# VH-VL binders against q9nrl2r1430to1533, part 10

Target 1, 104 residues: q9nrl2r1430to1533
Amino acid sequence: GGVHELSAFEQLVVELVRHDDSWPFLKLVSKIQVPDYYDIIKKPIALNIIREKVNKCEYKLASEFIDDIELMFSNCFEYNPRNTSEAKAGTRLQAFFHIQAQKL

## First folded at step 9 (VH-VL)

Design g73
Fold by ESMFold2, fold request of step 15:
Structure g73 (fold): chain C 104 residues (1-104), chain A 122 residues (1-122), chain B 107 residues (1-107)
Amino acid sequence: as target 1 above (104 residues)
Amino acid sequence: EVQLVQSGAEVKKPGESLKISCKGSGYTFTDYWIGWVRQMPGKGLEWMGIIYPGDSDTRYSPSFQGQVTISADKSISTAYLQWSSLKASDTAMYFCARQGYDLKGSYYFDYWGQGTLVTVSS
Amino acid sequence: EIVMTQSPATLSVSPGERATLSCRASQSVSSDLAWFQQKPGQAPRLLIYGASTRATGIPARFSGSGSGTEFTLTISSLQPEDFAVYYCQQYNNYPLTFGQGTKVDIK
């Protein structure tokens, strides 16, 4: 698109980071700390990477931004069993995101 | 552009406390690991530890765990290295460094502060 | 802990010649290996990461190769500004460890 949406994307990332359930998503998973993660997850993403992409103006469409956020949640649910704290936090943050994304 | 600016040189006596700083700018401070590296006079580089300022996740080298405290104040984009009781053997140059990342989950030092010389002698 | 061993300790090279620096890891670090240059009184500078990827702004005369336990930094045509100490560093596992350094001197 021909519309520059950087401020809206930036604001939404700030809201996600501030949410109590953001803790599993703040930084890219470390291969040292979770050695098998990259055997399972092939398209990794986290809020720090998404924020850097917003800062570099890499999102040209709101759908691209939304796709990365949804990928972040999808990765969480693929790697973590449903009853884990990580998956429960993902469910709650995803619900919050869906409400906030209506502003886009 | 990414910059890491460290606090100035320190001259201390054994037993004194010290806290040195590293201020990051030109990037989102809370989204990158910051590490500390020691270089004793005429010697090589030693990793001391890292902190993620966004959540205060902190990892120490076994050689330095219990010997120093690594912390950050994200409100002023500053990381710290702190001793409660300095020894003469702490005389060294101390660097802070930021870690970049790749999409395979590896983190590597990409930008460095200018160094802080700490001299501990009586 | 993964011990990084560099050789030689000192390398005497004339300007315009090729310099070859070696780094060995005590166990596999895959390609999680960086090379740094440090000049007297200065902070280290990242040259190579991922064993072979040149960092932004690093001249093409610097190249890295290797994987697993054996790594090489090559300076294809040594320039006057390249006289420095070079460190390898693995980031495959904690603790993060550096080699002891190779000093590149003018001959």
Scores: ipSAE 0.748, ipTM 0.915, lowest interface PAE 0.9, mean pLDDT 94
Fold by OpenDDE, look of step 22:
Structure g73 (fold): chain C 104 residues (1-104), chain A 122 residues (1-122), chain B 107 residues (1-107)
Amino acid sequence: as target 1 above (104 residues)
Amino acid sequence: EVQLVQSGAEVKKPGESLKISCKGSGYTFTDYWIGWVRQMPGKGLEWMGIIYPGDSDTRYSPSFQGQVTISADKSISTAYLQWSSLKASDTAMYFCARQGYDLKGSYYFDYWGQGTLVTVSS
Amino acid sequence: EIVMTQSPATLSVSPGERATLSCRASQSVSSDLAWFQQKPGQAPRLLIYGASTRATGIPARFSGSGSGTEFTLTISSLQPEDFAVYYCQQYNNYPLTFGQGTKVDIK
């Protein structure tokens, strides 16, 4: 990916982080607080990790970046029942992401 | 380069308030936990607590809960440790440290500030 | 809380010799164990995390091993700059806790 794509990824991450429904996704889940999380989720990821990858220019294609974001939501829905605040926040944030991703 | 730079040494009297700072640079400040560790003179290290500047999620050691306040101002990439009323027993070196992470949800201190010496005496 | 106990309290070693430091946890901490080096007037420096992974820039002579409740830091050939206090620390459960430290001094 070029400089333009990198900037686009960076900007989209900023927008996701600023969203009101980003709270479940801001940081990697701590296994101290959620002991069984990593027994269930095998590919953990969060916005802080995705931002780090953006900063390190690890995304060469928009599809790679999108895949990580979708993984983040997938993990949320896999671990959290639909009626949880986390899942509900994820649903809304994912919808927002899908709209913004069209600009990539 | 990741750096944590702490505020200078403090000389205080019992009963006074104090707020010391730790400024992070060379990384995205909001994306890493930052903690405080106490080291009394000639003694070992004591975990005090941590804060995630991105959402101000804060965790304290039971030994320090209610004794200090940990906060952060992400706009200037700075974490704080403060006392409302110092005691002589608060005399110590105070370190801030960033927590790195693995992909299994574990967090470990990977970078440290240079420390802030706090001396409390009448 | 998980109590971390280091031994010995002081380890006297000659330059070039092997140094072995022990750290015991009161309960299992899996591999969530870090080792730090601290020299007088300085901040601690991360040596090992995940019980056995050397941090960036740490010389190969430092190695960590163990899991569960028993851990070891080994300095294969002690260098003059290695005389310091070493701390183990568990980050498996809150509150995070440190060992009381082992002082490595010159014999």
Scores: ipSAE 0.892, ipTM 0.948, lowest interface PAE 0.5, mean pLDDT 96
Fold by ESMFold2, fold request of step 24:
Parts: sequence; structure tokens; C-alpha cells
Structure g73 (fold): chain C 104 residues (1-104), chain A 122 residues (1-122), chain B 107 residues (1-107)
Amino acid sequence: as target 1 above (104 residues)
Amino acid sequence: EVQLVQSGAEVKKPGESLKISCKGSGYTFTDYWIGWVRQMPGKGLEWMGIIYPGDSDTRYSPSFQGQVTISADKSISTAYLQWSSLKASDTAMYFCARQGYDLKGSYYFDYWGQGTLVTVSS
Amino acid sequence: EIVMTQSPATLSVSPGERATLSCRASQSVSSDLAWFQQKPGQAPRLLIYGASTRATGIPARFSGSGSGTEFTLTISSLQPEDFAVYYCQQYNNYPLTFGQGTKVDIK
């Protein structure tokens, strides 16, 4: 999209990062720290990557931005069992995202 | 433009404390790992450790664990390397460096600070 | 820890000639290998990452190859500004480790 959409994407990323449950999503998972992650997750994404894509104007449609955010949560639920702190944080942050995304 | 600006050269005595800084600009400081690398006079490069300023996740080389403290203040986009008690053997050039990443989860140093010369002599 | 060994220690080359630098890892690092250039009194500069990808702004005369345990940096036609020390560095596992360096001197 346009310039106003890029500002909205920036604002939403800031709100997601500020949320207490953002901690599993702040940075791309390290292959050193989690060696099997990339055997399971084939389309990795995290808030640091999404913010970089916003800063470089790589999202042409709001749907592309929303798809990356939803992919981030989908990856979390695919890799982490539902009873983990990561999955619980993902559930809460996703709910917050859906509220904030109404502003798009 | 990505830039890392380090604090100036230091001349210290053994036993003194020291905290040197690395200020990042031209990118989102909290979204990239920052590492510290030592180069002793006439020697090669040694990785000391890294920090992710966004959540303070910190990893040390075993050779430097307990010898230094790596920290960051994200409000001023600054990373720090700190000694509680300097030794003469700490005389070296110290570089900070940012890590870029690839989509396979690998992180590599892409931008470097200019270096801080620390001289420790009695 | 993964030991990175560079050869030769010193390489004497005339301007305009080709330089070939070797880097060996004590165990596989896949393609998680970077090359850095360091001139006297300066910070290291990233040349190559991912074993073979040139960093932004690096001239085409620099190329990297290899995977696993054996890696090569080639400078196809040495320029006066290329006389420096070159380091390889693996980022496949902690601790992150550098080779000891190869000094490229004028012949």
C-alpha cells in the first residue's frame, strides 16, 4: 500500500512489541538456540522481520502485512504445544492483534 | 545508514572498573543482536558475547563468562561492555558489531563500530 | 568449540594478480561462514556471508565458495586497497569463532 497504510503498519507493530506477551515473537528464532526449529517451520517470521519489511516498504497490501502477522502466530502454535508459555502468550497476543487490526 | 559509534580510548590502571559504550543509529536498535569482539595487540579477533537489546537476551563466550558484563539501554540505543576490575591483560582494541540474519535462523556480523582502545598499565 | 584454521598465514601477491585464501573448520558449519577484511588501525569489514554471498557494496572481485568444512575467498585482481588481513568466521554454533587470519602483502 500507500504511505498512510505504512504508518498504520508501523503503529500496529509498535503496539504488538509493547504488549507483555510479545516475548516469544521479538526476534527470529536462532538456529543455534533451537536447532530443530527450521526442520518444522518452513516459513519463519518474527516481529523484527516484520518491522524491517515495514521500514523497507515491502508490504504492498494490508493483507500481506496481516498474513505475516498471522503466519507468526501459526508458526508458534505449530512448533509449541498448547500448554507451553509460548503458546499461551501467542493466544493472548493474537487476541490483542485482532482488536488492533480493526483499525486497518 | 547503519552506524555504530563507540566511546573514546581509555587509559586505566589494574583494578579499576570500566564501562565502554556502543551507540547504534540508522536502524531499529532493539531488533538486532549486538556483539563485542576483542583484538589484543598484534592478534586476531575473539568473540566475547552478544545481547539482543529488545529483550536483554545475552550470550557469552565461555572464555569471557564472568569476566565482563554485556548490557544495553534501549532508550538511548546503546550497548555496553563492562569490567568490574581491569587486568593488564585486558589491554586490547574492543569492537562492537551488529548481527544481520537470514531466514534459516543464522546471525552474522554485518556492521562494526570503530573500536575502543583500552590500555591497562601499572 | 569449532576451530577455524586459515592458510596460508601470509600471502605475498603483486597488484593485479589473483589471491586465494583458505579456511577450514574442525567440524561442519554448513554455509554459516563469513569473511572479513581488516586494514591496519581499522575495524573489520564484512565481505562475504553465507559462504558465498557478497555483502552490500563489496566489489565483484571478491568471491567466496565452499560448504561444510572447507572454504575459499578469492580476490580476482588485487587492488592496492586490498592489502590487509582477512579473517573467516563461523556462526553455526556458539562460541562464535574466527580464524587466525591471512595477511595479504604486496610482493
Scores: ipSAE 0.707, ipTM 0.915, lowest interface PAE 1.1, mean pLDDT 94
Fold by OpenDDE, fold request of step 24:
Structure g73 (fold): chain C 104 residues (1-104), chain A 122 residues (1-122), chain B 107 residues (1-107)
Amino acid sequence: as target 1 above (104 residues)
Amino acid sequence: EVQLVQSGAEVKKPGESLKISCKGSGYTFTDYWIGWVRQMPGKGLEWMGIIYPGDSDTRYSPSFQGQVTISADKSISTAYLQWSSLKASDTAMYFCARQGYDLKGSYYFDYWGQGTLVTVSS
Amino acid sequence: EIVMTQSPATLSVSPGERATLSCRASQSVSSDLAWFQQKPGQAPRLLIYGASTRATGIPARFSGSGSGTEFTLTISSLQPEDFAVYYCQQYNNYPLTFGQGTKVDIK
């Protein structure tokens, strides 16, 4: 609770969430909606989970934070073919992330 | 501390419209599904639907599809349940509840509001 | 929809006794099963999720077991505050569905 100044990680997550191409990544994939997802993806993650970890101060190094973000994209590209809207969104969002991550 | 606080009891007439609210706090409101559950007097729990405030993704139970509208205003961390025209049979307690998640892709209700009693009678 | 059936409808037990509640699903829900406790005039409270995991703050006397279509909630030694209605709920498929509840009252 209370008002907190956004850390660099918090700010970056906010920017990722606000991006137009964040829609595939906003929430953990539901196995109800995608029944085979967890047969393929073994380390699921999403922006809401990453934000939770940030809020709990679970990232001690920028590299740990970056690794989770990259895992999120990796999962997307592993599950979704290149010609899907999800993969295309992921490609654009990842490019945005790489630019923003230089500020960390 | 995660809390869901619902709006107060309502006494309405058949045909009237109604919108009740559920305000979340103690967590990032946009990052968790929030749902509505009906409990008619002396009866059990009925899932009505859920909404993800972060993208307004909404799912309804077939029994409530078209009967109610679930919405959310993330700017004030509030979810809504509304009727355009109440019926006497809508008399019930209405609970909002947050869904937690596991890393196997399952979502389960983990925190509940205190409930809003809606009484519809002529 | 997946129909959840609880038994018995009412379970009368004495304080200190073991209470066993059953929940059956019309089709497999894997381990996507939650148990809730509801006391008169209160909101439901999560007891168990994933069929067997106690929620935060839930006493050890509550335990859940089962998978697929048969599930059990056990209260090892009933305390005065445990007299309530208990609901099971599957979250394996839409629509989400609850059992009709088991009332645990004092013998």
Scores: ipSAE 0.924, ipTM 0.961, lowest interface PAE 0.4, mean pLDDT 97

Design j171
Fold by OpenDDE, look of step 9:
Structure j171 (fold): chain C 104 residues (1-104), chain A 122 residues (1-122), chain B 107 residues (1-107)
Amino acid sequence: as target 1 above (104 residues)
Amino acid sequence: QVQLQESGPGLVKPSQTLSLTCTVSGGSIDSGYSWHWIRQHPGKGLEWIGSIYYSGRTDYNPSLKSLVTISADTSKNQFSLKLSSVTAADTAVYYCARGPYRSDWHYYMDVWGQGTTVTVSS
Amino acid sequence: DIQMTQSPSSVSASVGDRVTITCKASQSISSYVAWYQQKPGKAPEPLIYSASYLYSGVPSRFSGSGSGTDFTLTISSLQPEDFATYYCQQANSFPLTFGQGTKLEIK
């Protein structure tokens, strides 16, 4: 049997990934493309990492899962000025997340 | 779940420095979010004092800026408030609170401490 | 600074009543308004953010509306546990500011 019901965390990650504004968050920022990124952001994270943690059942509490998602957005807002496409996408995706997270 | 708890002296003499600490449990101050100090004078409304963000940056109420310092200690999972040269007008219940980190800097407080009463009196 | 003016300052109502509280901003603040409930001796608790979105766990009898300068908190059918003081807050610009509060009392 391969059919299983997604957990709430899994479902939410799927919805985040499928969102039009997920593109800045799908994977870790490339140090080659953004050389100073990791000088500023000390706890990098992305949706693919969060998804992996969900798949491995590393989140025991909803708060832990939410914290990682919020860290992901915080990193984006810390590095990117408000008027950038990344920050704007992050703002919309975060708003979406806050609504969806109501069910957690 | 995340919880916030204020602590510090409940009595401060005029002209002294008010020092409070907010201890965060069930979550890390180093994992994002915005962290706020709000106070409420007896029988009055709410006044925003200032905020510190997960990056360490701060914003202060201009009416208090010259007197306020907010800092964070990630090793203790705490953030603190110092208000210098206090007067009777600084008597209030002081709350620490958490909110999401926002690029647009539109902050709401979604988790509050229970508050701690500080009285300024000689 | 942006001033938030609530009305009324106090209101008496009965269980089952529809209650409306208004908050007026001194300038346009888009939809960046939050509402909080505070009971005596307790910390404020969040009800609504971004003018109309309810926090998790908030009963559906609570609703928020408005944009620009005029905002409203509505309780469709007042329950005993709803008697408290309510505050609006603008998050449009610094400094963050709150309304003076509306005390909802039992008639």
Scores: ipSAE 0.508, ipTM 0.874, lowest interface PAE 1.0, mean pLDDT 94
Fold by ESMFold2, look of step 11:
Structure j171 (fold): chain C 104 residues (1-104), chain A 122 residues (1-122), chain B 107 residues (1-107)
Amino acid sequence: as target 1 above (104 residues)
Amino acid sequence: QVQLQESGPGLVKPSQTLSLTCTVSGGSIDSGYSWHWIRQHPGKGLEWIGSIYYSGRTDYNPSLKSLVTISADTSKNQFSLKLSSVTAADTAVYYCARGPYRSDWHYYMDVWGQGTTVTVSS
Amino acid sequence: DIQMTQSPSSVSASVGDRVTITCKASQSISSYVAWYQQKPGKAPEPLIYSASYLYSGVPSRFSGSGSGTDFTLTISSLQPEDFATYYCQQANSFPLTFGQGTKLEIK
């Protein structure tokens, strides 16, 4: 979409990055530190990549932007068991995202 | 925007296998969502049949007694329902739907197909 | 399985009326309830998730409340386009289950 919609995407990504529970999502998971991650997660994505896509105007529809954010959470929940710090952070950040996304 | 469209035969004979396909457009089936089949019986209510996730995992309504199989074909951007040994009780409108993927199973259906009517009759 | 019981099964109301539809779960489901609107010949449309959050584009005259076992959908100042069947759905555990529906008819 429009210029105002693209500005809203940037603002939402900034708010996600600043949230206390963003730490598992800031950058792509390191293959060196987590060797099996890319055997399980086939479409990796992180907040820095999403922000770069917003800056490059790669999202044509709000649904495309929302899909990337939801993919990020889905990857977290697929790879990490429910009792892990990563999954708990993902649950809280996703709830925050849903509240903020109503403003789109 | 994501759109879902059901396709398949509208009439199926008893004891045959009902096969339906949901075609996804405006998005990808492997996009980190959950994909569901739901049916609506005449004059009754909605019944969740089962789900397939972008990871390939499936969950089924236990009431269908292992008669149901849900599968996905990512190359065609489709997911499918097979229901074996159908009877008149399987006459319904069948919907495909999308929900967010969550390991805590809080699934809300945020996109629905238009539905396809299936009648099981001799 | 968690059963969802809606009340009433049908309502006749006039444009401008306030309408309340209730849904009761057979066990606690926290706030994990969705509400859908279905018009004749059409698929259900999402209205509310997590008991009280409206989907984008849903008119503000719709509201939801409740936690535990008792949930309500309220329509303030009923509009002509609101005549439809309404369903609640629990999302607490599998199998996902729906209420029997409430048909809202114009008088």
Scores: ipSAE 0.006, ipTM 0.679, lowest interface PAE 9.5, mean pLDDT 88

